# Ledger of designs, part 28: VHH binders against q86w26r167to484

Target 1, 318 residues: q86w26r167to484
Amino acid sequence: SLVVLQGSAGTGKTTLARKMVLDWATGTLYPGRFDYVFYVSCKEVVLLLESKLEQLLFWCCGDNQAPVTEILRQPERLLFILDGFDELQRPFEEKLKKRGLSPKESLLHLLIRRHTLPTCSLLITTRPLALRNLEPLLKQARHVHILGFSEEERARYFSSYFTDEKQADRAFDIVQKNDILYKACQVPGICWVVCSWLQGQMERGKVVLETPRNSTDIFMAYVSTFLPPDDDGGCSELSRHRVLRSLCSLAAEGIQHQRFLFEEAELRKHNLDGPRLAAFLSSNDYQLGLAIKKFYSFRHISFQDFFHAMSYLVKEDQ
Key: E = the ipSAE of ESMFold2; O = the ipSAE of OpenDDE; V2 = 0.75 times the mean of E and O plus 0.25 times the DockQ between their complexes.

## First folded at step 11 (VHH)

Design x4 (framework vhh_vobarilizumab_d1; at its last look DockQ between E and O 0.10; V2 from the best seeds 0.00; counts 0 for: pae E 20.1 > 2, placed apart)
Fold by ESMFold2, look of step 11:
Structure x4 (fold): chain B 318 residues (1-318), chain A 121 residues (1-121)
Amino acid sequence: as target 1 above (318 residues)
Amino acid sequence: EVQLVESGGGLVQPGGSLRLSCAASGFTVSSNYMAWYRQAPGKGRELVAGIYSGGSTSYADSVKGRFTISRDNAKNTLYLQMNSLRPEDTAVYYCATDTLRYGDLTFMDVWGQGTLVTVSS
């Protein structure tokens, strides 16, 4: 069977997908249904050295000793979770003039079209905007929407985010008094941004005098709170503006090339110090052939989208 | 005030047809993502059909080919034409919209009161 799980950025699709793998492994999800569950991050699949099914299985298992013949004996007992179809990257190649499918895209497309392992089960997560690219591949798919947090779930999130009940109550009270902020917190990723911002304000002893009026204000409040201070102190605002421009530039180039993982060299070209920007960029080490390479990504795709949108405003101000 | 008001629900026999309407006020249906959801007794809300500002549509598998979402921009009204109704289509149907433009197609900030559809002999 094939299920498409869709929802806006930050609605918890990846968290749900990873939780499904864990719950299956512990026997609480789909007991007896699947012999193997494979989690495939579409953002990371571009790093696969060879575009063959057995190499994908080795990658997912983290084990080049995986019993591929045994695994493929009963494909109807396999589940593939393709997480983040909207985050498929273009190949790591110098030429991008010809727009076509990479070998990795071809492998995933053959799975989705049921040409490879036609009896296996598929779960695909994606943002709705990418459905244009996905729907032509689908034959018989069930679509499920992730709606985000209910009002009760928002309250529980605030209680669990803060370690102190008084902090949690203060933060939630601020959010509940702002209709825009309260509605925005239906999106778990935005809720995280808001909680992080409020915690940062409380830790710095600041009072919230002006609440955000829209999503842009929410992200700007976060950015203002977490941009690192300059070593010089006296030029902090100029340094912050320069870092913002660099983040915008990185995000814009990434979106233009459908790139969501960035090498350290790419950060250097944009004058970005990855370790100092942990509030905006996460890093992971990946084994590529003989080498281990560090790649960065925005902590959430919504940050990449936000900085990309902001890049138009920054360019206009020059 | 932004409001959505559903109408057209009722009792219908299996195989019958029903057309739901959702009158919108305080905003323009053609400028927003609009959707129909349903909630069966003892179940959570699930998406039935959606229509994007540009006019493209999406449907849940269980209703594809039987239900049609549409809108009338002159009347500022969203519709759901339901054909070949089955007992499992029995639910309260809601229309919903997202008036926050940035980034959240699943953040429905305006909901109607709901209209009950019962499919039984």
Scores: ipSAE 0.000, ipTM 0.110, lowest interface PAE 20.1, mean pLDDT 75
Fold by OpenDDE, look of step 11:
Structure x4 (fold): chain B 318 residues (1-318), chain A 121 residues (1-121)
Amino acid sequence: as target 1 above (318 residues)
Amino acid sequence: EVQLVESGGGLVQPGGSLRLSCAASGFTVSSNYMAWYRQAPGKGRELVAGIYSGGSTSYADSVKGRFTISRDNAKNTLYLQMNSLRPEDTAVYYCATDTLRYGDLTFMDVWGQGTLVTVSS
């Protein structure tokens, strides 16, 4: 079977995919149907040592001694979850038609096209815009749209996010009274951003007087709240602006090269301190052969998109 | 609440044309996979046409070249233009979309109530 889960950025595609793996592992989901469920993060595929199916399986298993031959004997009992197809494709570049697929990308394309393991099950997550590139590859796929939070779920999220009940109530009240914010919080990722923003404001003793009017404003509010202050007692504004510009540059470079993972050296190249930018960047350690290497990524792809978009504005000011 | 409401069905002579409409509420048609299904008397429900969020379309072999699926984003409405209708096209036509709520692992099909199309001389 082939299923495509589509949803806008932040709708919870990744969360759902991971939950599926967990629920399967615990026996709650698809009992007896699959012997193996392979979660493949598309943004991480570039880290594969070899562009081979076997290597992909080793990667997914976290074990180079995984019984690949045995696994491949019953492909019909395998489920591949390809999370983030949009991270393989550059939906915004007209030049996609001209860019040849990397060998690693080709590996996944062969899976998607059912050339490799045609009897296995596939679940592919993607954003709607990237679906244009996915559709030509698909044969007899079921398409499912992921819906965001219900009203009840939004309320529940606020209650879960804020440990202090009074803060939760206050934050939710602010959001509920604002149609733009309330609607935006239908998207789980945006809901998190909003909650984080509000929490940050409350912690700083700031009264939220100006409410965002759109998603861009929400991100701007968040960024404004969490950009690190100048440590050297200098002009805090210049420092903040520099960091913002650097984040924009990093994001833009990533998008340009279809990269979503960044090495520490790359951050340094942009004069960014990863640990100090935890509000914007996350880090993970990856086993690459015998070495462990740390990579950074934007906490959510929506941040990378935001900073990329902002990069055009910053350039115009130069 | 997600809702689909079909309209435009009726009696038509062979060779005639009909245009079905599906008004959607609670979601955006342009962002979802949308499809038309039909169920003839005594038969199972079958896919007629689908339109992906990216705009690509698919058709059953039996209706290729005769039916056209389209959408109006401003009206949040799905359409099925049916030309060169045949008696075998007689069926209840349903508008449908696939949905999944955040955190829910159950795929949900959303269906309209259907609209009857009768092709008869």
Scores: ipSAE 0.021, ipTM 0.432, lowest interface PAE 4.4, mean pLDDT 86
ESMFold2 (binder alone), look of step 11: mean pLDDT 82; pTM 0.828

## First folded at step 12 (VHH)

Design y1 (framework vhh_vobarilizumab_d1; at its last look DockQ between E and O 0.01; V2 from the best seeds 0.00; counts 0 for: pae E 17.9 > 2, grease 25 > 24.2, SAP .711 > .668, placed apart)
Fold by OpenDDE, look of step 12:
Structure y1 (fold): chain B 318 residues (1-318), chain A 121 residues (1-121)
Amino acid sequence: as target 1 above (318 residues)
Amino acid sequence: EVQLVESGGGLVQPGGSLRLSCAASGFPFSSYYMAWYRQAPGKGRELVAGIYSGGRTSYADSVKGRFTISRDNAKNTLYLQMNSLRPEDTAVYYCATDTLRYGDFTFMDVWGQGTLVTVSS
């Protein structure tokens, strides 16, 4: 079977995909149907050492000794979850190449096209914009739309996000009184941003007098709240502005080159301190052969999109 | 008009103490993040300590355990208690508000004129 989960950025596609893996692992989902479920982050595929199916399986298993031969004997009992088709990125060495598919991309494309393991099951998550690229690869696929939070789910999320019940209630009250915020919170990713923003404001003891009017404003409010002060001996204004510009530059460069993972060295090139920017950047350690390497990414693709968009504004101010 | 006025600077011996004050006016002081910065001769301006409207504080590593930032919202005044002063603490100290304002999406720093602290034997 082939299923495509589509939804806007932050609608919870990745969360759902991961939950599916967990539910399967615990026997709750697809009991007896699949012997193996392989979660493949499309964003991370660029880190594969080899563009081979076997290597992909090893990578998914986290074990180079995985019984690949046995696994491949019954492809009909395999489920591949390709999470974030839209986040497929160019290899570091090919970041300047605009034409053609990378070998790693090709590997996944062969899976999607059912050339490789035609009897396996596939679940693919993607944003709507990327469907234009995915559809030509699909034969028979079921499409499922991820809609985000219901009203009840929004309320539940606030209750779950805030450990303090009073804070949760206050935050939710603020959001409910603002139609723009409330509607925005139907998107789980944006809901998180809003909650985080509100929490930050509360921690600062600030009263939220003005509320965002759109998604851009929401992100800007978040950025304004969490952008770190400069401790490096520079003027605070210049430093904060510099960091913002640098984040915008990083984001823009990533988008331009279809890159979503960044090495520490790349951050340094942009004069960014990854650990200090935890509000905006996440880091993960990846096993690359015998080495462990840390990579950074924006906490969510929506942040990268936001900063990319902002890159046009910050340039104008120069 | 938003205004910050620092006071309390002076000459002090190493190991001595000094308390700086910053009188704030022209804005709702109690709702704003406030901070102390300092600029030593030939060096850039650096963050020394910050205090949120809710009372949470942050310090530069170089002053942790020695300096205490506090605020009196009723008096619209920011304080910096400096203990165990060192020659390296010699600088002009500035009071400042939060820099990035939501609404206009611009960075706006409000600074006082500064007060000189000299630590010397």
Scores: ipSAE 0.000, ipTM 0.251, lowest interface PAE 13.2, mean pLDDT 86
Fold by ESMFold2, look of step 12:
Structure y1 (fold): chain B 318 residues (1-318), chain A 121 residues (1-121)
Amino acid sequence: as target 1 above (318 residues)
Amino acid sequence: EVQLVESGGGLVQPGGSLRLSCAASGFPFSSYYMAWYRQAPGKGRELVAGIYSGGRTSYADSVKGRFTISRDNAKNTLYLQMNSLRPEDTAVYYCATDTLRYGDFTFMDVWGQGTLVTVSS
């Protein structure tokens, strides 16, 4: 069967998908139903060196020794979790324009259309904006909507985010006293931004006197807290503006090309020093054949959307 | 049901060595990224070392060259060889994994109970 989990950015689709893999592995979810469960990050699938089913299985297992023949013996006992369909990358190449999709995207499309492993089970997570691209591929799908954190889940999140319980209590007190902030934390991704911002304020010894009044203010508070000073320059505001413009430029280029992973060279093209921008850019090492290669992404997809929207304001501010 | 159990902590002189072990159960250990974290008194937890299922390792700058992470997939056991120990290495050491290997949030969702390492004379 095929299930589509949909919800706005940050509503916990990825966390739920990963929790399902854990619960299956521990025997609490679908005991005896599946021999194998494969988690596929659509954002990362472009890193797969070959567009073959065997290579996808090796990638998911993290092991070139995976028993592919045994795995594929009973396709009806397989579950593929395709996480983040809206983050499926589209390389910008003149040669690939005629094909419409990369060969790696074609493998996932063959799975979704039931051409490859037609008896396997699929779970696909996506933001609603990508449904127009997904719907033509679907034959028979069940749709589920993810709504975000309950009040109890928000409290648990704050207690878990801060290892120091006094910090957690202070942060939650601040949030609970602001109706807008508390309701915004219903969205787990925003909750992370708020917790990160408050932790940053506490680490810098700052007292929170004025709290954000909307989602844009939340992101602005985060940006203002974490933009680094220029190491080379003597004018802090000019260097902050340059870094902000560069982040906006990276985000805009990424959105235009549906790209969510960036190489270090691409960051340098935009005059960005990835290691110093850890508050905005996450990095991971990926093994590609014999090489280890570092890729960057915005720490949260909402940051890429936010900086893209800001790019129109920054350009006007020229 | 998923369990990580650390052992091998204790009191050691500066310059000494310890080997920490983490026995894993309840999940397919060989397929997962594993990490050691530590928490010194009055501080938050910090990453010490990590090892991917494919064997790639990473280390915090403060321990690089002194600590070695390794895994034995046949025994479902993660190790941390700690050499040239210093007083600032004193902490509770935790074994952790991220069973949600891919996604747009970063966190370790399974933790052991910890083993205390004390480096003093």
Scores: ipSAE 0.000, ipTM 0.126, lowest interface PAE 17.9, mean pLDDT 74
ESMFold2 (binder alone), look of step 12: mean pLDDT 85; pTM 0.863

Design y2 (framework vhh_vobarilizumab_d1; at its last look DockQ between E and O 0.01; V2 from the best seeds 0.00; counts 0 for: pae E 20.1 > 2, SAP .671 > .668, placed apart)
Fold by OpenDDE, look of step 12:
Structure y2 (fold): chain B 318 residues (1-318), chain A 121 residues (1-121)
Amino acid sequence: as target 1 above (318 residues)
Amino acid sequence: EVQLVESGGGLVQPGGSLRLSCAASGFPVSSNYMAWYRQAPGKGRELVAGIYWGGRTSYADSVKGRFTISRDNAKNTLYLQMNSLRPEDTAVYYCATDTLRYGDLTFMDVWGQGTLVTVSS
């Protein structure tokens, strides 16, 4: 079977994909149907050492001694979850002039096109913009739209996010009184951004005077709240703007080159301190052969999109 | 809230034409697989036509060449143009899409209320 789950950024596609794996592992989901469920983060596929199916399986298993031969004997009992089709990355090689498919991308395309393991099951998550690219690869697929939070779920999320009940109630009250915020919170990722923003304001003793009018405003409010102050006692505003410009530059470069993972050296190139930007960037350690390498990514792709968009507005101080 | 509302049904003579509309809310029709189903009296519900997010269309053999499924993204509306209608086309027509609710991980088909098409002399 082939299923495509599509949803806007932040609708919880990744969370859903991971939950599916866990539920399967615990026997709650698809009992007896699949012997193996392989979670494949599409943004991480670029880190594969070899563009071979066997290597992909080893990578997914986290074990180079996985019984690949045995696994491949019954492909009909395999489920591949390809999470984030839209986040497939191009090789990190600076000199790659040709916008062609990387070998790693090709590997996944062969799976999607059912050339490789035609009897296996596939679940693919993607954003709507990438559907146009995915459709030509698909012969027959069930297409499902992922819905965000119900009203009840929104309320529950606030109650869960804030440990203090009074804070939760206050935050939720603010959101309910604003149609834009309330609607935006239908998207789990945005709901998190909003909650984080409100929490940040409360912690800083700031009164929410202006309410966001759109999604961009929501992100701007978040960014303004969590941009780090200048350590050197200098013009804190200039420092904040510098960091903002740098984040925009990083995001833009990433989007331009279809990159979503960044090395520490790349952050330095943009004069960014990864650990200090935890509000915007996440870091993960990846096993590359015998080496472990740290990569940074925006906490959510929506941040990268936001900063990319902002890159057009932020003029470099000549 | 995801909703589908069909309209345009009615009485038509054999050989006539009718255009059905399905107004969608809560999601973009351009980003979802959309489909028309029909249920004739005493029969089960059957797929009539579908349109994929990329614009690809599919038709039941019984309506191929006569019916056209389309969408207007600006109006967020799905259409079914029905030409050369036959008495056998008499049915309640339903608009449908697939959805997944994140909170409970349940797959749910969303259906409209249906619109009645009667083809009779």
Scores: ipSAE 0.023, ipTM 0.452, lowest interface PAE 4.5, mean pLDDT 87
Fold by ESMFold2, look of step 12:
Structure y2 (fold): chain B 318 residues (1-318), chain A 121 residues (1-121)
Amino acid sequence: as target 1 above (318 residues)
Amino acid sequence: EVQLVESGGGLVQPGGSLRLSCAASGFPVSSNYMAWYRQAPGKGRELVAGIYWGGRTSYADSVKGRFTISRDNAKNTLYLQMNSLRPEDTAVYYCATDTLRYGDLTFMDVWGQGTLVTVSS
């Protein structure tokens, strides 16, 4: 069967997908139904060197000696979780072939269309904006909306986010006093941004006099708090402005080419120092053949979208 | 069944403006990724601008800030507004789309006939 989980950025789709793999592995979810559950990050699948099913299975298992023959013996007992269809990336290649797809994305396309392993189960997570690309590939699918945090889940998130119960109580009190902010925290990604912002303010000894009124204000408060100062000191606003423009440029270039992973060279092209920008960019090391290579991504896809949108405002400014 | 017909090309002085149109038939322009490509004499085709079915746009670095892609869903027409034209913008301009709907936005299977844009003093 095929299920599509859809929801706004940061509504917990990836967390749910990863928890499903863990719960299956521990016997809590679907005991006896699946022999194997494979988690596929659509953001990361572009790093797969080959577009063969065996290589995808090795990638998912982290083991180049996975028992492919046994795995494929009963395809109906397989579950593939394709996480983040809206985050699919294309290789930077100049050759286009008739009726061809990019090598890495072609395998996922064949799985989704049920051309490869047509009896396996699929769970696909995506943001609604990508449904237009996904829906033409679907034959028979059940659609489920992810709603975000309940009131209890928001309270629990604040309690778990802060190391100190007093900080957690202060932060949650600030949020509860602003109905717009409290409702925005139903989106886990925004809840994380808000908690990070409040923690940053409290650690800097600042008093929160005005709370943000919308998602743009929330992201701007975060950016203002965590954008690093200029090393030279005297012109920190000019340096911060240039770093902000560089983040916007990276995000815009990424969106233009549907890329969500960036090499260090690409950060340097945009005059960005990845380690200094940990509040906005995360990094991972990946095995690519014999080499290990570091890639950066925005901590949440919402930041990439936000900086892309902001790039239009910066261009319209003086 | 799917067809694209470009129009609006011509001779323009440097710094001038021109608006290209691409009339689409056989599908709604809002349902497909639509793009403008160009081919200068002696060179390959290059992507100029694209517009996704949700309205998100993209531009080549060489045209950012000068060109604007847009569409009119009621007229089923794609547009390219070209401002601050330069001699290096001289090319045959094509509109293109992907009708196979595989989600591969880099494969274009339907092309227009092209419209010539010449920028010279």
Scores: ipSAE 0.000, ipTM 0.096, lowest interface PAE 20.1, mean pLDDT 74
ESMFold2 (binder alone), look of step 12: mean pLDDT 83; pTM 0.834

Design y3 (framework vhh_vobarilizumab_d1; at its last look DockQ between E and O 0.01; V2 from the best seeds 0.00; counts 0 for: pae O 11.3 > 2, grease 29.1 > 24.2, SAP .819 > .668, placed apart)
Fold by ESMFold2, look of step 12:
Structure y3 (fold): chain B 318 residues (1-318), chain A 121 residues (1-121)
Amino acid sequence: as target 1 above (318 residues)
Amino acid sequence: EVQLVESGGGLVQPGGSLRLSCAASGFPFSDYYMAWYRQAPGKGRELVAGIYPGGRTSYADSVKGRFTISRDNAKNTLYLQMNSLRPEDTAVYYCATDVIRYGDYTFMDVWGQGTLVTVSS
């Protein structure tokens, strides 16, 4: 009853995990097997004030009055989905650091080690790079790997991504003519980047004459299509270069400190206007103690990795 | 296409040794948890040993101390060193990994064709 779902960034781990919750709620997946399914984003769990089981349940249910006693009566009928083990973070707020548990004694580690709720079912998603930290916690686990899109699944993705069937056929034809690009679209996250890029080009009335030849080109094509200038009235080309450097700086700082959620203050420190960068950054409001606070993250972890890698090239242009 | 091909089985006397190999292709082998299973005639499949990408290993109690699982990520090859073989180790041995395609929830056990190990006098 413990499954570790593995895949590199963009293979669809989070999408699959969230779809499983939805399909369970609608009765399509595991009918009659679980009384409750709890989705836990490891990226966001740092925002809990206390790492106690009841606090986690309140947080997942969105209700301080969740019937904890009834939920825990039959732990074998519970499923916890721990999404993004590789994205665990340190607390942002000083008051959150006052909780009395070390990372080794955190609630998630106790769940994984089967010390807390040993009869419940667990699904843990992670990138392979975090397995060295996860492996010592595991007793017996089924390891499952995501293969990415088959040729049929890629065709279906393009058909569903574009509302206009002519656009879908045109975009897919462009991709199929570039063997490197077609193979890269096995990765759903890359497929999304490619579709977004092509849609952006078509909406801007542009004709695609040169297709990307590698992973770096794919991300750069997206960046060049969607990277806005600063909202400061400066030169468009110079302003875009400054925004690019700022995104690289944010990504590098995040990786250095194992951070995947960023406060608005951190964006301002890097001279970034979050609302203007929706193509690269997403935001959500979170209950942080008594306050609600806005946090940003890269739209996909692959973007954080990409901009981090790119930060070395930007620095060399001095 | 994901493919696993086992080799190295054969006939061995009790107390002998064999080294099984599994050639893997069609996936990034170095990132994958890999396992050996065995199936004796008329019985179900039994997990024998597993190995994590980082090299951490696990073993069934029945083979602990006698079998050693290992991997060579440069050659995409999984190994099982089998020492102090007993007649009850007679089985078809399979290397395996579990995969899922994006867009459905069917977990697929990927197995090789198997390699027969027979331990008898």
Scores: ipSAE 0.333, ipTM 0.711, lowest interface PAE 2.7, mean pLDDT 80
Fold by OpenDDE, look of step 12:
Structure y3 (fold): chain B 318 residues (1-318), chain A 121 residues (1-121)
Amino acid sequence: as target 1 above (318 residues)
Amino acid sequence: EVQLVESGGGLVQPGGSLRLSCAASGFPFSDYYMAWYRQAPGKGRELVAGIYPGGRTSYADSVKGRFTISRDNAKNTLYLQMNSLRPEDTAVYYCATDVIRYGDYTFMDVWGQGTLVTVSS
């Protein structure tokens, strides 16, 4: 079977994909149907050492001794979850050229096109904009939409996010009084951003005088709250602006070159301190052969989109 | 609308005491940082004291040990107890809090109209 799970950024596609793996592993989901469930982060595929199916399986298993031969004997009992089709990246080792399929991308495309393991099951998550690229690869697929939070779920999320009940109630009150915020919180990722922003404001003792008018305002409020101060005794505002510009530059460069993972050296190139930017960037260690390498990514693709958009505004000030 | 209204200012003799009040409205007072500033004639505005939501306080060196900032969350009121007043303390005192504005993506202070404290023999 082939299922495409689509939703806007932050609707919970990745969360659902990971939950599916967990539920399968615990025997709750698809009992007896699949011997193996392979979760494939599409943005991480570029880190594969080889563009081979066997290598992909080793990579998914986290074990180079995985019984790949045995696994491939019954492809009909395999489920591949390809999470984030829209986040496929260009290889790090190749020069920036016109957009084409990398060997790693080709590997996944062959899988999606059913040239590789035609009897396996596939679940593919993607944003709507990437459907135009995915649809030509699909023969027969079931399409499922992720809608986000219901009103009840939004309320529940606030109660869950804030450990203090009073804070939760206050935060939710603020959101309910603003149609833009309330609607935005239908998207779980945005809801997180809003909650984080509000929590940050409360912790800092800042009064929310105005409310965001749109998603850009929401992100800007978040960014304004969590941009690090200047540590060198200089003008804190200038430092904050510098960091903002650098983040915008990083994001723009990434989008331009279809990059969503960044090496430490790339951060340094933009004069960014990864650990200090935890509000915006996440980091993970990846096994690359015998080496472990740290890569950074924006906490959510929506941040990268935001900073990319902002890059057009900050350039005008230069 | 966020509003801050100062009161309690007046004329006092050196060594005297005065208690300023700031009535806050338009926001959840108990959860926000509040501060007192003052501006003497011909001088710039300076921070006098601040109090955080959790009750932590900070003071300018010039007033430390003499002034006490406090808050009554039930009354949405900020206080500044001023003891051992000096002529140098003569100024317009302002209540203030930080607010965020989304229209221009900036943070700003909200100020009251101020209350005049005059220390003179």
Scores: ipSAE 0.007, ipTM 0.253, lowest interface PAE 11.9, mean pLDDT 87
ESMFold2 (binder alone), look of step 12: mean pLDDT 82; pTM 0.836
ESMFold2, look of step 14: ipSAE 0.273; ipTM 0.683
ESMFold2 (binder alone), look of step 14: mean pLDDT 84; pTM 0.845
OpenDDE, look of step 14: ipSAE 0.006; ipTM 0.275

